# VHH binders against Arabinogalactan endo-beta-1,4-galactanase (ganB): the designs that were tried, part 25

Target 1, 359 residues: Arabinogalactan endo-beta-1,4-galactanase (ganB), of Cellvibrio japonicus (p48841)
Amino acid sequence: NTGVADNTPFYVGADLSYVNEMESCGATYRDQGKKVDPFQLFADKGADLVRVRLWHNATWTKYSDLKDVSKTLKRAKNAGMKTLLDFHYSDTWTDPEKQFIPKAWAHITDTKELAKALYDYTTDTLASLDQQQLLPNLVQVGNETNIEILQAEDTLVHGIPNWQRNATLLNSGVNAVRDYSKKTGKPIQVVLHIAQPENALWWFKQAKENGVIDYDVIGLSYYPQWSEYSLPQLPDAIAELQNTYHKPVMIVETAYPWTLHNFDQAGNVLGEKAVQPEFPASPRGQLTYLLTLTQLVKSAGGMGVIYWEPAWVSTRCRTLWGKGSHWENASFFDATRKNNALPAFLFFKADYQASAQAE
Key: E = the ipSAE of ESMFold2; O = the ipSAE of OpenDDE; V2 = 0.75 times the mean of E and O plus 0.25 times the DockQ between their complexes.

## First folded at step 11 (VHH; framework vhh_gocatamig_d2)

Design u05 (from r04 with W33F G50A; at its last look DockQ between E and O 0.63; V2 from the best seeds 0.00; counts 0 for: pae E 5.5 > 2)
Fold by OpenDDE, look of step 11:
Structure u05 (fold): chain B 359 residues (1-359), chain A 121 residues (1-121)
Amino acid sequence: as target 1 above (359 residues)
Amino acid sequence: EVQLVESGGGLVQPGGSLTLSCAASGFTVSRNFLAWYRQAPGKKRELVAAIYSGGKTVYMDSVKGRFTISRDNAKNSVYLQMNSLRAEDTAVYYCARETYSRYGYDTFDSWGQGTLVTVSS
């Protein structure tokens, strides 16, 4: 018994933040050998939620800014999908070990002032999107915020957050979303995002203890390679979180390789170590992993599963780390067949069952 | 910069005990996946023990009950207590961090230089 409301939706979605960049870099996507719009493809295949990454003011790229995000959100909406906006609150990638403060805010040392800046930025962003009729359904306040957010790069702390500061900052983002939703009468669900279920257990406990409680969804990145929880054990963590905080859990990031081959100069992040028992690095293995994971999440009373960047295919463009994609071997597109759709797409329309107790 | 430095290796007799230490810098061990590997001459490197960020530990079958992996958060270090050592435990032991490098960092794993453990009469 997860204590989660019976009317909680279950999303099966994808983070499609890279699509505009990939296309600009010459990428094409195919289904059954025919070129297709990737957003339409995902929608047609059953995806109902698109997650979109937003950087504050990245100068190293022209993508994932508000303009690019607006395009992505529009494409998702036009295809009939719901949207989740992911605030990184950084000029670059944030992850469990990196939460760099935007350069524009780096001079702000007072926590209240910084909280205001974050509040205003969040509000202004939502307002801008709303003016375009692109207001997201869900807003993720921070990305994989395992460590304290908005840190200086040179003094980055990987330990337990200073929760006096961190709670104020996180709550400012949450409040911005809540206030905007209230002001406009447009509902927005707030997601807080932690990487790996074992980390969520201690993080949300501390968050609660420090007054971070006004969120709607526990978002998790889940990669078995780096998790204490094996795939069959994942429901236990989900149940514990849901029973403890009475919030639905959603996997907002996951992936699995369909091959171990590298098609470009960029190294594959998901390599041999990512391969789990019973799920080979094959198109079928990737699908089976997704089906199994998603069913387990559904059975546990979770709110959904989002695949991370299934459209990050190999191109001639560069990342901060090299030329090409670090994820093409975990995409939903077969690089050996001109990015033809892989079986992984089948996980969107699979018949997932709720637990008998949830009925 | 992420660094791992192993120490504590040496020559021991069969049945003896040894404690290996891995001092970490540039990251927090309590929030990362840490593991001990070993490589014997002519053999592949193999996982000996690991400790997850949540504290869960795993061991290879041959060392279960004999080896214990632990960490000291204050010292930002990982340890491998090895008891009842056998000749087949002879190897270079490496401390490793396996990272959540989803964005394509140059190194997905960080390794120490290794420390030699020799079990011999």
Scores: ipSAE 0.076, ipTM 0.612, lowest interface PAE 2.3, mean pLDDT 93
Fold by ESMFold2, look of step 11:
Structure u05 (fold): chain B 359 residues (1-359), chain A 121 residues (1-121)
Amino acid sequence: as target 1 above (359 residues)
Amino acid sequence: EVQLVESGGGLVQPGGSLTLSCAASGFTVSRNFLAWYRQAPGKKRELVAAIYSGGKTVYMDSVKGRFTISRDNAKNSVYLQMNSLRAEDTAVYYCARETYSRYGYDTFDSWGQGTLVTVSS
């Protein structure tokens, strides 16, 4: 019936990992025609949690390093929002397709030595942030860890061939967070993050069987295009996870296009195939998707919804795949109106009803 | 690293049957989205059938009831059973692994080379 702890807040948040980079690239953000600080805008609209990714040492970019993350966390806290730090444990994006070991650790073949490197990195990162009064409220130990973490690039397997190794490494990150929280008396919730509900149903079963049990939150990416679970079916997966593991589920990533128009030369990830029958690719459709999803998650006893990169707007800056943004049609900012805020911002303050059985 | 190799195409009479195979390496078929596409001369490539990581199957309308997608974990392979074949089913058939990747779009490394199916009397 309920897997949510009674005193756990329900989060409505945003991943704002790109904001500092976009501003450095000349982006401005507007609300009702007036330039605004995006962190303050999200807070004013009712967002209460900022998620931010951290890469170990990505030499192809100046962002998502500890300096950039510290700036993001500072801006979020100054605006009054809680924070979630998302360790990728890689020098680049981690997702179901790749979980590459950082170059600094590439020569470590012994699992216990690698686990120590991961532990020390996690601890040192938290200590550095704590010294700045920026200790996050939640930490993800890995990002979309659908496949075995910390794999060598030349021997990558799209699977988990060694669960004993995977569990040792995951538990090392978890223990680093737990030990730091105990030492300082400052609570930090631990999130384990899997892309798509159907994959989480399998993965968390495997994780439990292999001794990965000491976490607080089941984090899901939910994008309807890539899930077996339609939006109306999503509560079934949430209920199964919460009833089985007695941990609340949070949607840590979702998005929906407000248009199918491409505003730069970078192809948009969420195209025609992303459109669901009941939600047109329009500003109203984007909002209605978020209202519907968030209500379903809350009714199922879930812990919250975080929108992925609502501020990743089109600029002249480059990604690994070229100049521009692959996400401007899914942002909360209207590229045709100088990045003026879209109606999707209303999802943060909507009046969501908890399940009567969960109250 | 990811490789997909189709086989089983050939010439068949209308109303006949054919089984296409797709041998996969570098990933497990049971936890991935696998699809069969086809492309007839002068036509756009179109989705024929797909199987999701959890086992849900989908089919284009014109093949529903005639074609069945399946997988065999022991052989790490995906199959397309094609029954009641029609001349309009003539095409090159491709096996594909479609990835969850919001950071990039290079799906060409996740396609097979294709196998030709010809349905003619």
Scores: ipSAE 0.121, ipTM 0.607, lowest interface PAE 5.5, mean pLDDT 89
ESMFold2 (binder alone), look of step 11: mean pLDDT 79; pTM 0.785

Design u06 (at its last look DockQ between E and O 0.32; V2 from the best seeds 0.00; counts 0 for: pae E 19.4 > 2)
Fold by OpenDDE, look of step 11:
Structure u06 (fold): chain B 359 residues (1-359), chain A 120 residues (1-120)
Amino acid sequence: as target 1 above (359 residues)
Amino acid sequence: EVQLVESGGGLVQPGGSLTLSCAASGFTVSRNWLAWYRQAPGKKRELVAGIYSGGKTVYMDSVKGRFTISRDNAKNSVYLQMNSLRAEDTAVYYCARETYSRYGYDFDPWGQGTLVTVSS
């Protein structure tokens, strides 16, 4: 018994935050050799949840702002998929190694004042989306918040968060979502997101101890390469989390390379070290990984699996790090075949079984 | 067993250079945040330099431009190249992994430390 309700939905989805940018950069997507709308393609292939990242005020890009996010959410909803909005609460990428405060808030040193800013930002964002009938089904408050959120770059602390501050800030985001949901009568599930299961175990413990408890879903990034848990061990962590906190666990980020080849000038994030013994870096290996992972998550009573940026294909556009995609070798599109859909898409409609104990 | 073993400390003159090594076992350096700390007599232990799993490095202000932290994944080791050493750099230098697990440890493990003495 994982302590999770039997009626918990199980999502199989994708983060499609890059799609608008990729298309603007000339990217096309194909299925069976025919050009397709990627959102429709994912939906047709069985995806039922789209995750989308939101930056606060990124000046280095014109994407992943509220305007772009609105487009993404609209495309997802039009295709009949649910949506998860991912607040980075940063002007750039947040991850377990960096949680940079938006420049607009950098002058705010008082925690309560900063919490208010975060609350207002979250509320205003949701209100704006709601006005467009694009309110997400799930809201992720922070992204891979392994370390303290809203930190100055120059004084970044990688260690244990100052939970007096961190809990106040996280709870302000959570409260913003809760209050808006309550105010409007529209349900929104709150996701907190930690990278890797081993980190979730200590993080959520500390979070709970410090009053961060009003969330609905434990979101995990899981990459075997960077985890203490091998794939077969992942259910143990999921079970522990679910049994401890009585919250469903969702893998909100994962990926696997379908090739080790690099098709552009941008280095591949997932290289040889990402390859697990059981899953070769091949289209089949990628699919098998996803099928295995997703089944394990389902068996453990998890809430779903989201593939991270399966549509981040190679283009002529530049990222912060170079020209092209750092992820094309882990996309769902075959760069050797004009971005034709790869077998990985099959993981969306696979028949995953619930645990026998859950029956 | 998880452990870190430092080496390379010693006596050096001001302006000299020294390279410290930290060999890791029981875990993969490239998947963790590793750092060098130092503790001078009568002073608190302080972060000198750190390297994230992604390769990003951080330094305390007083060592910027003089010290370089690096790692060798093949050797599963972390290094601290110290140039233009000063008397104030005299301390016991420790290598540590900063990781959080179900056990709730912030730094685990710590090396035994290696003494660096900068004196004329």
Scores: ipSAE 0.012, ipTM 0.320, lowest interface PAE 8.4, mean pLDDT 93
Fold by ESMFold2, look of step 11:
Structure u06 (fold): chain B 359 residues (1-359), chain A 120 residues (1-120)
Amino acid sequence: as target 1 above (359 residues)
Amino acid sequence: EVQLVESGGGLVQPGGSLTLSCAASGFTVSRNWLAWYRQAPGKKRELVAGIYSGGKTVYMDSVKGRFTISRDNAKNSVYLQMNSLRAEDTAVYYCARETYSRYGYDFDPWGQGTLVTVSS
């Protein structure tokens, strides 16, 4: 017992940020040969948390703006699922290679002024969603924030961040969520998100040393191909993080290929190098990976597992990455069967056993 | 086995040009984050220009419009074209790969460095 309450649910969820766009592009989703609403399908199969990304003002797309995110949150709520809002704090993807300041804030060079812009944006976004009864249950303050956030594109540094600046900005986002929750009496859990366990071990140490401490959940991307931690070793990193910071760990991104075949012109991000020896690239292998990962996370006392973009299927539309999907072979839908549901959906309802030390 | 080797430094007059080269071995430049750093006497090493795996480039303010970083995947090399050189550009220039490690962000490897002297 570490003082962390046992009544936090264990989540099995999905990032469904692409669904509205894919459907607008003509995608249909099927289960047992029958067309289905994908949000209802995920809920019926046992998913309980929907993650959705938000971009500040991306002019290159009509999606992942507040209007699109509101639609996703509404669909998730109507299907009975909880929600996690993933602030990118950028006009495009954020990840370990890029954390670009939104164009609207590009003129701001003073850190305190930038922190205020971040605070106000976070507060205004939450207030807008709350007005629609779509306030998320969890909020990520940033996405894969391995490098310093809110950097100018022309001077982006991939190396060691200025931690005093980085901590000031991160705390501004955290404080905006905390202040909103206190003012309204509506609980919101705060997530900080780092790609890969080995990076989180270093990052959270630096965050603590620089006064970033007032968050609830350690969020990790876990992709075996890109981690120093094999799947059997993952519980060691989870235990170290939880024992050191007394915060539960959630895997907020993972994926696994159900095939190595490419069904369109878009190259697969998860190719042969993604395959672990014990989990072949097949529908059964994808399911077995997810069952194994999720059991290990639960046994380690973790908070849940979220699959990344299981509904990003191939369509005729052109996106930032061209026509098709770089993720088709990692989706939960079989392109050879008119996007019929794959066995991977069984991972949501599997009976995972808690460890005696999960409390 | 992982190595970066700089070349192309030398003495040049103000307003002149130099091209620095950085040859990589043991890894592929197109899959990595590479940068040029410089260190003038008595100063800390500072970023000059970088090119990350996706091909986007970054520059310190004082070199924008004068320096260009580029990559040649066939030669597994990164270059720094330095134009309109000033006395303040005098430094040892280092090529480096940015990596993630279990202890945080780091640079592995650094090159040996190549000296650029801008003087009349």
Scores: ipSAE 0.000, ipTM 0.122, lowest interface PAE 19.4, mean pLDDT 87
ESMFold2 (binder alone), look of step 11: mean pLDDT 83; pTM 0.823

## First folded at step 12 (VHH; framework vhh_gocatamig_d2)

Design v01 (from q06 with Y33W; at its last look DockQ between E and O 0.08; V2 from the best seeds 0.00; counts 0 for: pae E 12.5 > 2, placed apart)
Fold by ESMFold2, look of step 12:
Structure v01 (fold): chain B 359 residues (1-359), chain A 121 residues (1-121)
Amino acid sequence: as target 1 above (359 residues)
Amino acid sequence: EVQLVESGGGLVQPGGSLTLSCAASGFTVDRNWLAWYRQAPGKKRELVASIYSGGKTYYMDSVKGRFTISRDNAKNSVYLQMNSLRAEDTAVYYCARETYSRYGYDTFDSWGQGTLVTVSS
């Protein structure tokens, strides 16, 4: 083994998109009572992969733009972790409820012209990062693209995508990554990302039928509260996806509360409803959830698990919804002990058993 | 236009039963996540029960075994069956549609006007 990056076919990672912003608002992170650099801490605890979101031009924040993303990628690389760049292709969060076209592209009505804008943006972003020696190892072409991407706000459709349009746009992003990788000889894996396994079963069928096939990884958000699949049922969905499309599945988002207490004025997204019978909302429960999920994913032949925003702690920073964090009770840092590391960090180093090779 | 209209509140004795209804329009209840909340005078609004598009349900601890959330797709309605009512269940009950989101607070984008339940001996 040469290190965590070269000989680790199964990823255990973290989305650290908020860290720079949290630190700018005074956040500190501790392990065993001592202040630490969070990127180095994740690496030391065994994390292999850092995921980071990118917005096109979010005027309401100074973060998650190319400058901030470059800093995150640099910190991850300096700590020895691989990186996943998560294009939202929007000026704000994209999710199953919204996939808004960036304002800069709002005038473009022709699908081929829009596809070119998407292609050029993706290429230019990769080139800029490459010039900084920050080219990511994986790229998501979109985030939680359950509905059609790049929609105008006033005509948003939640139903079945117009697949002639959607496939053209998705393939444009995929081709941008493929073309860049081939031109430079630098491998980049392409991820397509759908929230929750039940939605992915339908979506990837439609994608294949409409010629979206040239990707490497099926990315899933998995949050038990919002899925029709319980944790024991999850391997069935993973197996179906992998057997049907011959692509490994990676959980690119998950989380679990270590407490139900709120440590600031911002309400927490994961409350009592998030709690599963098998895993109490406690530090031990958070860890056992992650150990169980990650073992199930590995046994099913999946590619890895990425925890969403384990470092989004309480500060004076503002989100779109006000001051504070909506996630501190799901972080890996104990708000009652000055953000000292929680037992959940142990999930990175656990020795998970493989069942069958998939790819 | 999304609308939620609660009904079925009233005065009931402790130990009694009541069924609350929530008539939905502008969306279908079988493809959305719906919840009942309640707010007693001077108290914070609290989650009582939820039903998700796949039929998974959630209940707060103090109502488990006494309350049942259900839906009727043909009538596009959601119900809260409340049994073994207690004085502490006295509140205005609200129906809400949950918008799926992990990025922020206030995951509900639509609320009804509420229906009052009074449990008094």
Scores: ipSAE 0.000, ipTM 0.285, lowest interface PAE 12.5, mean pLDDT 88
Fold by OpenDDE, look of step 12:
Structure v01 (fold): chain B 359 residues (1-359), chain A 121 residues (1-121)
Amino acid sequence: as target 1 above (359 residues)
Amino acid sequence: EVQLVESGGGLVQPGGSLTLSCAASGFTVDRNWLAWYRQAPGKKRELVASIYSGGKTYYMDSVKGRFTISRDNAKNSVYLQMNSLRAEDTAVYYCARETYSRYGYDTFDSWGQGTLVTVSS
């Protein structure tokens, strides 16, 4: 017994935050050799959830702002997919080691005032989207918030958050979503996101102890390379979390390389160290990993699996770290074949069972 | 396999000093962020000090000027020098490692079993 309701939905989705930027950079996507709209392609292939990142006021990029996010959400919804909005609450990438406060809020030292700013920002964002009929189905409050959120860059602290502050801030975001949902009568599920299952075990315990309890979904990033849990062990962590908190677990980020080749000047984040013994870095290996992972999550009673940025293909555009994609070798598009769809797409429509299946 | 083993805890009088050691295995300390945490009876676990891979350090306010975190790469160990110990410093002290994510940071914390420090007259 996972402690989760039997009628828990199971999403198989993708984070498509880069798509607009990639297309603006001249990227094209193909299926069976024909150019296609990537959102429609994912939908046609069986994806039912699109995750979208939102930065507060990133000045180093024209993308992942509210305008761009609105476009992405619209494209997803038009294709018939549900949506998950990911608030980074930062002007740049957030991760387990970076949670930089937006510049606009950097002057705010009082926790209550900062919480209000976060609440208002969240509310205003949702209101804007709702006005456009783009209200998301799920809202992720924070991104990989393993450390304390909204930190100053020069005083960034890693490890256990100051929970007096952190709980107030996280709850302000949660409350903003709850209040908006209640006010409008439109349901929104709240996701909290921690990187890797081992961290979720201690983090959600501390969160609960400090009053962070009013969320719906435990979101996890899971990358075997960066986890203490091997793939076969992942269900144990999922079960523990679900049994402890009685909330579904969703893998909101994962990926696997289909090749170790680098097609551009940007280094690949997932290299040889990412390759697991049972899954070669090949199109079939990538698919098999996804099928196995997703089945394990389903068997454990999880809520779904989202692949991170499967459409981040190589282009002439630059990231903060260089020209090209750091992820093209883990995309769903074959760079050797003009970004033709890879077998990985098959994991969206696979027949996953609630009970464990033989691998 | 990542392992952290703390040592050096014990009973000390107020105003005394202790040095805690953390021996790491399965990774190199110079490429990782390491920290000391403590948990006092009836209190929540809290960050005491941290040392980043680049050498940057962090201290909680109550231990600033009294505690020093350092590492020895040759011994693959992290240390916490504790001076001017106070009764309120009584706690189980834990060594921890934080790793990097897909952006170049590890995403998990590894913990030792802890070592008890008791400050009492």
Scores: ipSAE 0.023, ipTM 0.311, lowest interface PAE 5.0, mean pLDDT 92
ESMFold2 (binder alone), look of step 12: mean pLDDT 79; pTM 0.789

Design v02 (from r04 with G50S; at its last look DockQ between E and O 0.13; V2 from the best seeds 0.00; counts 0 for: pae E 7.3 > 2, unsure alone 64.97 < 65, placed apart)
Fold by ESMFold2, look of step 12:
Structure v02 (fold): chain B 359 residues (1-359), chain A 121 residues (1-121)
Amino acid sequence: as target 1 above (359 residues)
Amino acid sequence: EVQLVESGGGLVQPGGSLTLSCAASGFTVSRNWLAWYRQAPGKKRELVASIYSGGKTVYMDSVKGRFTISRDNAKNSVYLQMNSLRAEDTAVYYCARETYSRYGYDTFDSWGQGTLVTVSS
């Protein structure tokens, strides 16, 4: 397949954006009953890529700022893993429902001035990380950018982007990464990230029509609960994207519950609706989901699979939505056994066969 | 501004039929996950049926084969056709645009006051 990079490694990775915060909140992580450093544990189990989110200036938290991200990148590098830096370009979560412009840029109404702020921020961030020997191997220009990026909160549009504006802003971020990579001679792959395959099929068509073409990787969130594509249907979407745009697809987010039990006061996001007929909500079911998904992605010629927040465990700390974790039932750590590692870790080292077309 | 307006509730005999309507504004129905929820007196609010952005539908077990969720993209509206109604279907029915969030549990983005369906002989 001409849309898939022939010498691109296949990644099996984890988004570890919460680890520093969880440890500050008293979390410990165990493997076979022994306390372990989670970054070293993931590396030892075969993970090769760590994804980490970056917020612009989130004053409501001390985490996911450049200081916290630098610590995460350093821990990942010291454990021998490659890194993916995920720019949200916001002071909070970005997703298909919200893409809020950072407060620092809220006064900027001219698209070219906003594009410059975006460019400079991206460049300055990369330069700061590079000075620490922490330059990421991959960069996401935005997170789940299904809707137009950098929108004012009071005029947010959930519909079709203003593509003249959206393309200008997206290309500004892409160009910042490209320019930095060329200037330093250090390769950085650019990822554009859309939630769910059905949305990517529509979005990348519009992106191409509007001149957003200079990226390396199509990044997808895939959560079966929220997708029109069942797991067996997922390869069809991957093939269509790769054949149409000649860019490899990577699943940059997925998850599956190992139990439906809630271990704290925070309601869990992945409940009964998340359960697929083929995979019970059990430690074995979580592993089997990941093995099946990852094999399907590799067989389709995809670039890898990243699990979202496998280390977001229950603690005494609060999120915006309550005390505890909304994700402990989807983590790789057993809340009933002091966060001892679950069988899901086996997905990193499994022997996945490539597609016959990819040879 | 995002708005959802339910209508079509009423009193019906067991075995009867009703069609609920949900008019949406401020967003595009075809690009969102829409759902009908219901809440019976003294019970928790529960999911009844969902329609995904591409048109795929999901139903709770007790209504499969009796209820049909559908949409009209031109009218930006979602419908719930309820057939073979039973006393257990008595509830206030709510239309909702479900938020997509991994960061906290939030299954509602916006919804109206609901529309009452009463199934009684």
Scores: ipSAE 0.014, ipTM 0.431, lowest interface PAE 7.3, mean pLDDT 88
Fold by OpenDDE, look of step 12:
Structure v02 (fold): chain B 359 residues (1-359), chain A 121 residues (1-121)
Amino acid sequence: as target 1 above (359 residues)
Amino acid sequence: EVQLVESGGGLVQPGGSLTLSCAASGFTVSRNWLAWYRQAPGKKRELVASIYSGGKTVYMDSVKGRFTISRDNAKNSVYLQMNSLRAEDTAVYYCARETYSRYGYDTFDSWGQGTLVTVSS
């Protein structure tokens, strides 16, 4: 237990950004064979936080814009859950290797002007949501920002960010959230998000060295397949981060396959390589992974665990690369049983202990 | 085991041409996305060109019209034809396999050892 652990809430949540799109494509969700509202289902099963992604001005999709995000936030709120808004600051997906600048900002070459645009966009977005009584509890400034943010697609550079630029841009987003919160008197926690614990260790060090310090939560994506840290080692990284920066760590993305079958034309992202020896690719294996992970995070004094897109089921909808879901085999819904809820839902209400507990 | 082995690098004069090769093993090139990256001395690694499984190609602006990425399915290899080479093209060039990310975008999965290209008079 770290000093942070005693006063830090512990969220168990889900990213439900795809739900509206899935439903529009005819997806249904079931519990015990009965059709259910997925937001209500997650809430009923014990989820207390919904994460939602926001793109700037995506033209390739009509979802994950402010309108769609508002719907998602409303559904989460109505179900009694807290919310985390994830600013991608892109017109498309951002990940540790891709941070594409919105087209609307692509002409801006001056860093200060670009920072202003980002600040204004963040502020306007929060204001719009606030007018709808949908202000999020947490705001993630950027998504898996391992590399320099707001890069041109044709000149994408990997590796260590230019921190002179990057710090200015990240801080503009942070400041926008802080200023809005202060202005309105409504509290919002700021999350910075890095993929995998090993990257967080060097990234947050550099961030601090370059003046990126005014955040509340260290957000991590953790997938054993793509991490240097095995699951039992994860608490060490969490502890190091929390002890070093005195910020709580939250796993804001994770997942595990309940099967290796592919139910559509889209390839599964989590395949055989994702399977850990301790957890088979089965409904039970998925659950035990989640239980183990979440307990370890709790024991380490973390702030919570969010499962990434557990409702991204197979539909006729397309990704940029094909029809169907790349994630249906890692969802919480059984494609063989008309998307009936899987045992994975049990991880929301499990009794996690502040101290290490053997499963 | 996935392996990528680059070759074809060397010293070339400005305006010259060079073809890089990347031999892949452990996977099928035609069913994967491949990319060339480069890292110049003191600079960060950058994407040069990419070819997706469907055959779509993308290029960084500075190499458009000069570089061409292609693949030979029979040889399970990807190539980078570099024409009109410039001093600023000097770098270690890396071949990479890109796979689906959880977002549906390509991210690197495997890298070769790299091959040095030096453009100098």
Scores: ipSAE 0.018, ipTM 0.288, lowest interface PAE 7.2, mean pLDDT 92
ESMFold2 (binder alone), look of step 12: mean pLDDT 79; pTM 0.797

